VH-VL binders against q96il0. Designs and how they scored, part 354

Target 1, 167 residues: q96il0
Amino acid sequence: APERGAERRDTAPSGVSRFCPPRKSCHDWIGPPDKYSNLRPVHFYIPENESPLEQKLRKLRQETQEWNQQFWANQNLTFSKEKEEFIHSRLKTKGLGLRTESGQKATLNAEEMADFYKEFLSKNFQKHMYYNRDWYKRNFAITFFMGKVALERIWNKLKQKQKKRSN
Below, E stands for the ipSAE of ESMFold2; O stands for the ipSAE of OpenDDE; V2 stands for 0.75 times the mean of E and O plus 0.25 times the DockQ between their complexes.

## First folded at step 14 (VH-VL)

Design Zc9 (framework fv_ebrasodebart; at its last look DockQ between E and O 0.42; V2 from the best seeds 0.55)
Fold by ESMFold2-Fast, scan of step 14:
Parts: structure tokens; sequence; C-alpha cells
Structure Zc9 (fold): chain C 167 residues (1-167), chain A 120 residues (1-120), chain B 108 residues (1-108)
């Protein structure tokens, strides 16, 4: 079957594989997990004869997805960095090397790691709370625009019905 | 009336740090992010980064990562931008501008600008 | 890599239509914004969400965004419209704001 044209391509920052949705898809497509955020991106289908309002909804959904991915990429990076610093600091304090005699990465026991997780979660609680608030607000805005698109589609269907009867 | 008021002009030597403030009034501070945008003499607008009111979301331009820090004080509705290790090419007018936290409305209000001169 | 390209200058006579373009790969998949800046002043938002006009901006300002090109159109251009104009979009791969290089509009 003839292809209608190039698929949209979504790329992550350096170090992450390029992503390209399936050709001639009539639905949104879910990609592989992002290396940094560990979230699966959704690639939005562009309808034939997309209206300006449908374009706004798609752009708003894509912007919200990118906002969400950036938050989690940054959060995961911060967690990994602070975890490694914590482990390094504690092993150094104990006079232990960073690697075992077998060459494996040295780790702390469960009790010491629990202390790190407790501290990290406590430190970041307010940040996560406000993230959730903003996430809900963004999804409310998307839902509102989805409603506007639905009304537009109903109106256009009614107009087509009237036009067909007049002709 | 919606207003963003910035701190006054600064003259700094290379290697120094500068911290610019942006006090917001006339709107709900927590519903908007604050972007920082600079403009070197005779040059265009360059985005530096943005920060949410509760500091839950902060992104910096890659070129400035490691040198810039943005903070807020919700109790005074004030945003701050600190730029460290100043170079002569950091000479610019620095603007703050609000950007809606969840709607794509653009930078609808801007501060008056703060001239930072890095020389001598 | 530069994301948004604008012509450095555009000249029109009073009453003529000025068109300022902003080009970038798949720019039409992003929201475009336009700012007016007069010498010694802060930028002023003149268009947002591709084609929406803020309150207080004259009706002679309009805009579009499709494919790779966003366009700011000023009909019946007046001397007071002389300024630098900047386009802006969000870039998904870096999650930051990008401005075009700016266009100096001269009315004479």
Amino acid sequence: as target 1 above (167 residues)
Amino acid sequence: QIQLVQSGAEVKKPGASVKVSCKASGYTFTEYYISWVRQAPGQGLEWMGWISAHESYTNYAQKLQGRVTMTTDTSTSTAYMELRSLRSDDTAVYYCARDHSYLPRGHDYWGQGTLVTVSS
Amino acid sequence: QAVLTQPPSVSVSPGQTASITCSGDKLGDRFAYWYQQKPGQSPVLVMYEDSERPSGIPERFSASNSGNTATLTISGTQAMDEADYYCQAWRSSTAYVVFGGGTKLTVL
C-alpha cells in the first residue's frame, strides 16, 4: 500500500535511542521506556484534516508528557547521584574499599540503605507533593480541551448531516 | 496590577557571582513559573532556565548548567537567579518573566530587566 | 544546533503588510509565540498559542504556524510597530524554551 508520508520521530537527549512510531498508524503509539525517566512515551496520532482545536489538544498533551518525562529524568538522576555519594561516604568512613576482593561493587547492608531511602523520601516529600498537584492540574486542562474537541466533532457531524440533506 | 520588579544594575569582575531578584505582585505566585532570559548588548534573547514557585520543577539551559541556580521565596513572591564564575560574555540585561504552570500562554509579563556588566 | 531561524530584517512602508517568518524542524507541532521589543524596553507578548492575540494587542496582528514555519503578520503597518520581533517555541528533546534570532522591522 502506498505510504502517506514520513512518521513523526521523537528523540531523547544524547545517550537515548531514537524513537519512531509505526508507519500509517491510526492510533496513538506507546514507545520503549526512556533511559533516564523510565517512562514510556506516547506518540500521538495526527488525524487526517486535523482541526486547529485538535492541534492544540495534541500539542498540550505532548508538552505535558515532556514536562512529566523531564521531572522524572531529573529525579532519577538525583536519586542515583545521591545514592552513590552516600554509599561511597559510608564505605570510606568504615575504612572499606569501593570494590570487594572479587572485584564486585561494594554495597551497604539493608539497614544502612534503609536510612538513605528514608532520608531521600523525607527530603523530597514536598517536591513530590507539588509535582502531583501540577500533574493533576495539567491533566484537568487536557480533559477540558478533550471536551471541547468532542463538542466540535459533534457539531461538525451535525453540519455534515444538514449539508447532505440540503444537497 | 500584575507586576514583576527586578533588583538594580550590577557591575562585577570576572570570576565573581551575581544574584538577581524578581518580586511578583498582583497575581497568585504559585500558578506561574518564572523564566530567566538574558540579552547581551545588540544580541537576541537567550533562555537561561525556569523554576516553579515551590521549586518542584527547575530546568536550566544546558550551556549554563553548573553555573546557574534559581530559587524562590513563596512567602515574599520573589524569584532569584544566581550566576557564578562570571565571564565578560555574561554581560547582558537579565529579565524575569512569568509563564503559566500548566497552560501554554507564553511569557505575558516581564520584569524591567537588570543590567549586569562584567569587566575589568 | 539552531532550532528557530528568522530573517534579520524586514522593511515595509506605512500601511503595507509585514510578514515575519520563523522556521524550525517540525515547528508546526509546537506552540509558537511572538514578542515585540522596542529599544530600552522589555519584550511584550504579541501572539501566543500559534494564533491567539493577548488583550491590548491591535487586531492588525495575526499569526499562523504550520509545517516548519510560523508567520507573524502585521497588516496596515504603522510607525509604532518598528521593533525587534522574536519567535519562541518549546523544544521537546531538551525541555527548554528556544527563541529565534530576531527580526528588525523597519517602517519607512
Scores: ipSAE 0.619, ipTM 0.833, lowest interface PAE 1.3, mean pLDDT 84
Fold by ESMFold2, look of step 16:
Structure Zc9 (fold): chain C 167 residues (1-167), chain A 120 residues (1-120), chain B 108 residues (1-108)
Amino acid sequence: as target 1 above (167 residues)
Amino acid sequence: QIQLVQSGAEVKKPGASVKVSCKASGYTFTEYYISWVRQAPGQGLEWMGWISAHESYTNYAQKLQGRVTMTTDTSTSTAYMELRSLRSDDTAVYYCARDHSYLPRGHDYWGQGTLVTVSS
Amino acid sequence: QAVLTQPPSVSVSPGQTASITCSGDKLGDRFAYWYQQKPGQSPVLVMYEDSERPSGIPERFSASNSGNTATLTISGTQAMDEADYYCQAWRSSTAYVVFGGGTKLTVL
């Protein structure tokens, strides 16, 4: 059975691209998974003639992505810490040491671990409700700015058409 | 009206701890993070960390990791910052400020500041 | 980078335009924020989201953010604008808030 540290050492991505975005990419692209959040970041395309409104939309998307990555990185760390504390507490109650006779970390069976997963989810219910609220509100703001960008583009096209017809 | 009211000035000896409170009023407390920012005499602003009002999300400046704890009490709309193992270079004015949880509005309201003096 | 660099001091005559810069690697990819702090007072937000002005901040305050530099501009500078000014951004790689070192604006 692997040690806790060995499991984390083996989470490095395999088969995922190691390159950075091209300097003149015309499209958003998706990078490799972040090692703490396990989420794939989007690397946003920046057109050379980006309007102020388009800039604000891109920055909102970037900051929402970073917020999401930070939340899940923190959740993964909390989960790991509370899991280890739960195992330690249950081993102590059973009169067992923290390590086996071979020096590997002692662990609990799947039925015992199910108690941890249930308890963790129950304790964190309100936190996940607030995360979901903020996630939806951030996406509503992004959608609102996407609408504003779409209207700006339509208006610019109509303004160009009206100029041509009046000439 | 929106207000952040902090606890009074503190004088501490090296090695002690200090806990500063920040009571919020006039807005929906759970929609904002509380940032803690300190300013040593004659120096600039130094961000210490932030905490969401519902304690779902906490992040501390790396320099202070292990010495600082931030908490909230939503029933009283109050945030707390505790700094342990105080040193003389922790002498500063400590501010709380709110930051919107999902809109990029910045730190639009600040507390009045709490002077913490660390001397023998 | 995590560091936001500001000039330590800027001097301007009354009625003239003051410009305060804030430099950081790829700062234009982030929202920039500006705070005013008068002696003995808490900071006050004067610009947010690069160029947006909070309610109650005079129209003579404006800001921009492009490339590696954000700039706070105060047109028609008044004696009451004499203060320390700090820029701020969110550092994505470590999720830390970063403040610039501050600029003392003197109105002579």
Scores: ipSAE 0.584, ipTM 0.811, lowest interface PAE 1.3, mean pLDDT 83
Fold by OpenDDE, second read of step 15:
Formats: structure tokens, C-alpha cells, sequence
Structure Zc9 (fold): chain C 167 residues (1-167), chain A 120 residues (1-120), chain B 108 residues (1-108)
């Protein structure tokens, strides 16, 4: 009997909040904060008669959201990991254990942690600058297409009013 | 005119490293992402990764993690792709491409390609 | 990894309309890009953001995206249009670029 090779379903890290709005919803929904990014996902409504401009806007918003979710999920994970490593390293240097005599997790004081935050921010400064640049570019594009869609909707409403007056 | 000019063909042995360059011109180099795409003989296009203007902001394909390094030199408007621990299956034409609309979404300009041959 | 699926080959007669499809999960939420590649040449962008045409690309090239399928259409196909065509999208979960397997267009 040939061993059915288990298709390793590359389970995409399921970290995107599986927030599913009701199927009959005619508006955008905001989900709870994602566990990893701490960002609230938006489920975008798709109109039955979505125009090409509306579709483009929706796709831009969707991609931007997912880009943000991914960036912050990764950044938060990196931060948490490096923070833990820093704490462990400093405790070890002090000759302290990872746990206090009371069995609680040993922590560093605010001054010591300030050094970590400064170092972390310095190390990631360029990454954050690039993120900010890209964020502005994406949002500029979104805003531009929001304007276009608004104009298109106004125009369509005017055409419909003219057609009703002519009949 | 926007142009991406790549370095010449390379022949390498298994286990060696190769570094391909891509010189950009005709646009503001620091405002766009650069992607690297390879194509094995008779095969389709395979995305390798992208880099922003600075090497600190990169994203590599999972298959190439640990073996690929992308860097940029903003002073010369040049992108570099280094692939280590070369194998026979790394034999391909390697392309640099500018990402469209300042984002790593698609590619509007391509280099001429660099053939890398890995042979014993 | 979710791969964009293309037919391996499409054949058309000169002057006829060629249609190349690209299917993938959540492609309806992503912009599709299309590339033409002739033998021994670099890929050339022929369509971007589902339906936008770069400067220098003939008007006979058009594209659309419906649901999870993108379609490249070449009206009045010419012998010079014989090439490999690749669709491409951006994967949100990884920020990876993903290519289709490519379609060989033959003009008979």
C-alpha cells in the first residue's frame, strides 16, 4: 500500500485574526486586536456592483492593512525576544537568578530597561524610518483613490437624477 | 531613461558563493524597492527577495533564508545579491527588478539578467 | 506555498483573441501583474494593478480580475505576441512576490 505522502499543508502562520463578519453585512467590520500585531483588522465590504475604482481602493486598503499586520507582528515578536534576552543577560551579569526567592520572575529596574529601549530603538531606527515612508506612500494612494471614488459616486448620482427627470 | 544594469555571467563550484550587482539609473534609487528574481533553464520565474534603499530592510524567500543576502550602496545606486553555499539547482539567470509604485508589489523595470552556472 | 495557477500553454490564430488565466487564493484581494518574456530576454511588464497598461504596451493588451482569477487578454493577436506570459501577485501573509507557472502563447 503506497504511503500517502502527507501533504504538509504549509499552514500559513494562522496569526491573522480569523474575524469573520456576518455574511449579510453591507458595511466594513472592525475585529478585535490581533494577538501578534495588536492591530484591529478591518473586514472590507464588497458591494455587488463594485466599480473598478472602488475595487482598486478596496485592494489598496486590504494590502496596506495586511502589510501593517505583518510588520507589527514581526516587530513585536522581535522586541519580545530581544527584551527577554536582554533581561537574562543583565541578570546573569549581576549574578542573579531568573527567579526571585519568592519564585517570581526576576525583573530589571526602569533605568536598566531604559537602556534596552534606547538600544532597541537605535538598532531599529532605519527599519522604522522605512516603515514610516512606506506607510505614508500607501496612505497617500488610498486617500487619492478615496477622492476619486467619492467623485465617481457623485457623478453617478447626478446621472441618475437626470435620467429620472427625462422620463 | 530608467535602466538596471547587472554584472556579467558567473561560473561557480558547488559550495562557493556568488555576488551579483545591479546598477540602477534614471530614477531616485532610495525611493524604490529592488527585487531579485531567478529563472532556472526552461523553468518559470522564482522570486528570491526584496530590499529597500538600505540593507536593514529586507525580505527573503523562505527557501533561501540563511543563504541569501541583499545589500545596497546608495552612493553608487547599486544593489547586490549574494547567494552562498551554491548548488547545481542554483544554476539560473538572476534578475534584479525595480518594484512598482515604491512598494514591493510588482516589477516595472528589469535588469538584463546574470547567468550563474554552478558546475563541478 | 499558494502558487498562482496558469495554463501551461495557449494557442491562437493570428487576429484572434488570446486569453490567459491566472488563479489563486485571495487573488481577488490583490493586484495582479502580467509579464511577457520572449526567449533569451528579460521579462517585460505588460499589465499592472489588474488592468493598467504601461506606456509603450499596445492597446490590444488588456487585463481584468474577477474573484480569484485574473485574465490577460490579447485582442488581434500578432505573431510578435508569441512569448511566455507570467502573472504575479503580492502575498500578504509573508510580503512575498508570487509568480504563476507561466503560459506559453503560440500564434499558429
Amino acid sequence: as target 1 above (167 residues)
Amino acid sequence: QIQLVQSGAEVKKPGASVKVSCKASGYTFTEYYISWVRQAPGQGLEWMGWISAHESYTNYAQKLQGRVTMTTDTSTSTAYMELRSLRSDDTAVYYCARDHSYLPRGHDYWGQGTLVTVSS
Amino acid sequence: QAVLTQPPSVSVSPGQTASITCSGDKLGDRFAYWYQQKPGQSPVLVMYEDSERPSGIPERFSASNSGNTATLTISGTQAMDEADYYCQAWRSSTAYVVFGGGTKLTVL
Scores: ipSAE 0.607, ipTM 0.828, lowest interface PAE 0.9, mean pLDDT 89
ESMFold2 (binder alone), look of step 16: mean pLDDT 90; pTM 0.935
OpenDDE, look of step 16: ipSAE 0.595; ipTM 0.829

Design Zd1 (framework fv_ebrasodebart)
Fold by ESMFold2-Fast, scan of step 14:
Structure Zd1 (fold): chain C 167 residues (1-167), chain A 120 residues (1-120), chain B 108 residues (1-108)
Amino acid sequence: as target 1 above (167 residues)
Amino acid sequence: QIQLVQSGAEVKKPGASVKVSCKASGYTFTDYYISWVRQAPGQGLEWMGWISAHESYTNYAQKLQGRVTMTTDTSTSTAYMELRSLRSDDTAVYYCARDQSYLPRGHDYWGQGTLVTVSS
Amino acid sequence: QAVLTQPPSVSVSPGQTASITCSGDKLGDRFAYWYQQKPGQSPVLVMYEDSERPSGIPERFSASNSGNTATLTISGTQAMDEADYYCQAWRSSTAYVVFGGGTKLTVL
C-alpha cells in the first residue's frame, strides 16, 4: 500500500543521516534518579545549528524539568518527615522503642500505616490536584513547541532538497 | 482591568510580625503564581518567594526560610505574605507580582507596594 | 553562584542606543526578563523570554540572551526611558527567581 510505503520512507531518513559531534549524543538521554525527587533527569542534545525556536523549546523543557524536580523533592521530604513523626508517635503509644533489638528502625505494619497515608493524601489532595493541572498545561506547551520545531525541520529539509534539485 | 491591590503601610517593632495582603482582580486568579519581592530604600529588587493560587506550589528564598509564610484565599482572590521576627534590615517596600503558573512569562503586573518600616 | 551582575550605571545621549548587560553563569540557557522601574513606582515588565516584547512596550526596546550574557538594547533613547533596569531569570536546579542588581540609565 502507498500509505505503508510512505511511512517506511518517513522512518528511513531519520536513521540514515547521523552526524553528531564526538562529545555529544545525537539524542536526548536519561540519567539516574535524583535522590530527592526520585525523577530521572533528561540531558538535552544541543544541535550544532540550533534555531531560535529550538533554543526556546530546550529552555522551556529544562525549566519545566527543574520546576517538576523541585516540587517532588519538597513533597518527598515532607512525606518522609511526617511519616517518621507518625511512626514515632504510634510506637510511643504502643509502648515500643524507636529501634529494634538489632538496632534497626522500628516500623508499623500496612494496616497501621494506612491511617497515615489516608491523612497525608487528604491533607495534600488540593495541592496535588493543582500541581497536576499545571504539569499537564506545561506539557501541552512543550508539545506545541515540539510540533513547531518538527514543522521547521521538515520545511528546512524540503527547502534543501528543492535547492539541490533546482540545478 | 487587571489589578493587584496591596494593604497599607505598616510600622512594626523589632521582633514583631507583619502580614501584607495582595488582592487580585480582572483575571483568573488560579492560573497565576504570586511572587513577593521586596526593595530596601535605595536598593535593588530581592525575590522572597512565590505561591500558586491553590497553594499547590510554594517556594521561598533560602535567606528567609523559617521566617516567611505565603498563603492564598481563592474565595477572595487574595495572596498574603507574613514575615516574622522582624529586624531593622527588613525595612523595605514589599511588592506582589503575578507570573503564569504553567509557563513563566515574567512578572507582568505588580501591586503598588507596601512600605514596612521596622523601628523602635 | 547565585548572582546576576549588571553595571550600576549607563549614560547615553538622547537618540543614541543604550545597552544594558546582565551576566550570569550559563544565563543563555535560561529565559531572561527585563523590568523598568521609575522613582516611586512599581516595576514594569519590558521584555520577556529573552527577546519578546509585551504589548504597549515601544519597538525601540529589544533584547538578546546568549552564552553568559543577556542584553537589553534601547534604540533612539528618549528622556522618558530614564529609569532603573533589572534583569531576572530562573536560576539553579531549584527554580529560584533571581534579579540582577539593577542599572540606572541616565539620558543626558
Scores: ipSAE 0.598, ipTM 0.817, lowest interface PAE 1.3, mean pLDDT 82

Design Zd10 (framework fv_ebrasodebart)
Fold by ESMFold2-Fast, scan of step 14:
Structure Zd10 (fold): chain C 167 residues (1-167), chain A 120 residues (1-120), chain B 108 residues (1-108)
Amino acid sequence: as target 1 above (167 residues)
Amino acid sequence: QIQLVQSGAEVKKPGASVKVSCKASGYTFTEYGISWVRQAPGQGLEWMGWISAHESYTNYAQKLQGRVTMTTDTSTSTAYMELRSLRSDDTAVYYCARDQSYLPRGHDYWGQGTLVTVSS
Amino acid sequence: QAVLTQPPSVSVSPGQTASITCSGDKLGDRFAYWYQQKPGQSPVLVMYEDSERPSGIPERFSASNSGNTATLTISGTQAMDEADYYCQAWRSSTAYVVFGGGTKLTVL
């Protein structure tokens, strides 16, 4: 089940949210690291009577999380594939087999692997620059909408106080 | 203004390959992705896949996996879509479209379309 | 992968309100997009991120998305609105785009 093995991440008890009843969890849950991206997914709490702003924020946060997971899953798969190809190519050049006498995968020394890491980082430098730019843009948008939601919650709380005074 | 201009119509034999181009102008090419969408005569829109402008990632529709390749040429701000092993049911108008964001979420600008006819 | 279902056709008289629906499992948890396509022309984005309107699109176009159904609403429908309309959603977990089957809007 998606909840099985999930960790609860406590939110600061600042007491602004009206949308989390005492009986319900008001906290997001974090899961185990994804096999490919190595990032922990966050399962977002959906309040009852979610406002349009709250829905937009949740969809934006979900989209950003999946964008991050997709990016890093692809990077990790590309890294693993190119690493295996590099090792295979070098072992073939040396006339060595893919496995040791013990049946384990054959490896290269630190000096040879350093060449691979340098090439991989150099090759992917521009890709990571674009990722960081988009990451900043997405975080700015999320922060902006988080501010809007906070103001909406404050406004709703003030309206509830006035309603109690009138009724 | 932002424009996507596609290559002209093609007529191909079954089993052949076709490569459609899409030249972008009016924006920074590397800031957006390009989706490819096709439409068979009288039918609806079918998404084929997406490519980032710097070729760092591609994502292809499962039914086209192994037959389609998407590439870009940053120096000419051009995207390409190659479809191999053509069948008569690949006859369609092929569109390129700019992704509204870096990922394929929605498509704010579209090319004029390229008719590809597959017949013997 | 999921399918988005649209009615094949919708008919309205000029000045009346047209409603075009798009249904999919938990569609309201994703952003929906709407495109207008006239014969022989490329699609045009008319609504994005559920309810946002691009510059140049008349304010008589509006949209919503909740539960399993997204709806495109055209108030005061004009003859020029006659076209095929397609909904679209992005499946975030797979980075896959899916289009609805399309709805022909007829204004008579």
Scores: ipSAE 0.451, ipTM 0.728, lowest interface PAE 1.9, mean pLDDT 81

Design Zd11 (framework fv_ebrasodebart)
Fold by ESMFold2-Fast, scan of step 14:
Structure Zd11 (fold): chain C 167 residues (1-167), chain A 120 residues (1-120), chain B 108 residues (1-108)
Amino acid sequence: as target 1 above (167 residues)
Amino acid sequence: QIQLVQSGAEVKKPGASVKVSCKASGYTFTEYRISWVRQAPGQGLEWMGWISAHESYTNYAQKLQGRVTMTTDTSTSTAYMELRSLRSDDTAVYYCARDQSYLPRGHDYWGQGTLVTVSS
Amino acid sequence: QAVLTQPPSVSVSPGQTASITCSGDKLGDRFAYWYQQKPGQSPVLVMYEDSERPSGIPERFSASNSGNTATLTISGTQAMDEADYYCQAWKSSTAYVVFGGGTKLTVL
């Protein structure tokens, strides 16, 4: 565990808390699952001598992560909202209240919920197709840039060895 | 040659709807997104939303949600933007522009713009 | 909601270097883009991915993006460069695309 506050959470002046990685970390940091997307964010380490190509790779990975996080945060919120609306509507149709006599939230049985899940999946089919296609393309682009960075590092090592041998 | 060609100018009354078209040519329409950007007279650029051409998945600017609808027709390589419940402050030149979905790049080709005037 | 801040106007003499800034919280952690717009015309992409030039854009156009500020630099500014310039960045939380307010470049 990092010595300098691995789970530092700062409260912004607006009352919003944030998670930050340890300040002395020399590696990428993986955070806890996001409240809304349920995905774990990666906080990228920025080396002192980052090349322009390395900077582009980092920004590409960061923007892809933000795109992914936002997609699933929105999807999960939409799912939760529509699920609650579906349950509320069905309970009203049955003449039932939102809570049982014991004060628990009233629920629907598995057969009724299966109808909701089928409807939700069908409604969101094109959206999920867009996500899957774009996600694969983004990962191929990231892999390509990772390869370019690796080749750049190999080339720089070869140039350094050649210069050292010439000295 | 890559081109985006938009429909002609429109004059509408408050409360009406307008639908602007953007016909793409010279590239594979379904591999790109189309953004819609408007510009009120003498003002700056305001992003309205984008649509993925293949899947017709949309993402709208929050202030326009509920009033804007973006669609595509892949058979004619045409994108559409419909804005409802028009107000005088919707008077603007409306542009379509393409961008790439999977690589963070700018809007590299733009339509010529469509002037929409909302007046009583 | 965050906005990108640009100076409303910049004036230079022909042959001088023009610098147009675009400021936003942690803008240097995102890709910045620049557009040129002449009166009555559509915007034209002049810089993308911070510092890349599209084909057909002269070498005198360059750009950088670091910290909170992106900068468009035009070396040896010419009368034809007189236009409005807009920066753009990608955002995920409230808008997927945000434009700066624009800067009018005047070449006197």
Scores: ipSAE 0.566, ipTM 0.788, lowest interface PAE 1.7, mean pLDDT 84

Design Zd12 (framework fv_ebrasodebart)
Fold by ESMFold2-Fast, scan of step 14:
Structure Zd12 (fold): chain C 167 residues (1-167), chain A 120 residues (1-120), chain B 108 residues (1-108)
Amino acid sequence: as target 1 above (167 residues)
Amino acid sequence: QIQLVQSGAEVKKPGASVKVSCKASGYTFDEYYISWVRQAPGQGLEWMGWISAYESYTNYAQKLQGRVTMTTDTSTSTAYMELRSLRSDDTAVYYCARDQSYLPRGHDYWGQGTLVTVSS
Amino acid sequence: QAVLTQPPSVSVSPGQTASITCSGDKLGDRFAYWYQQKPGQSPVLVMYEDSERPSGIPERFSASNSGNTATLTISGTQAMDEADYYCQAWRSSTAYVVFGGGTKLTVL
């Protein structure tokens, strides 16, 4: 990838915004909404004695988060682009410019925009259905590993309790 | 038997477009994404993008955004990759490879590769 | 531009242990994958999810991933292991999937 310049600038629409958790945090950190996806990123806390299973779960959650953010960043970009094209097309048909006399961006009324929203939702219905299927499958995988981590923790707790009983 | 079979070699002039196909068999097509990865002569692997079976999730490498289009035909379990405005440095072997849609298992099966030569 | 760095070549004698590294910022926070490619052939997945081995890959292949470095280890290296090896990870912002530059393993 090409060089992007200085750190801490806006991320391209195909990426997600950067944020930094508190230096001394002992828990997962939730950041502000990403500019493009409008989703809040989570930075996962890494325990001092993270088990291999806990590490696998953390990596799965991170990958799923990035997958989800990328989908919505692309979807929001597509929506904005198609909305602008629709508005431009309708204004041209009316013989109007793209800006008002006050210098603001020219817009269409609610009735005119209803056509765009209806068409956009219809066009993207199947895409969203299959996104939801994959989203549920990804969450099932995460839940499965969360269950394994919980069982590992319960077993370790019972093992410690049994040790104290044998004493 | 799981396999990915790609279309044959292509020779194109600069500015032309090429469309490579990848026919999958032996597994449930809609449970895997198809990645496209190219390799220029004597060079390493370069990821171009990937696509879900129903085109619900499609992502392209930033450097190819605007020149590449990936599609699928689920009725024939076939993925397609079209690259437009070809340049001499697009000369490469183009591979398709599968990866699970909900668990990142890696690209476990690859097509045989399609050589695309761009020359004037 | 590759965001994952591999040494261009590694040489070992037959029976010795080969180690191939793959370095990237915070790579240990991502899953790493390894592929073997022999001349004129398609890549073959040899390790996935950091340290998991696919069915059919010999037990002498192992891997780890920690900090900024993932490592593929081949114990008792054989002539048949001579190939190019590529690491791969998942990274957003530049490309969702990224490959290392590749390492040519030579068995002398």
Scores: ipSAE 0.601, ipTM 0.824, lowest interface PAE 1.4, mean pLDDT 83

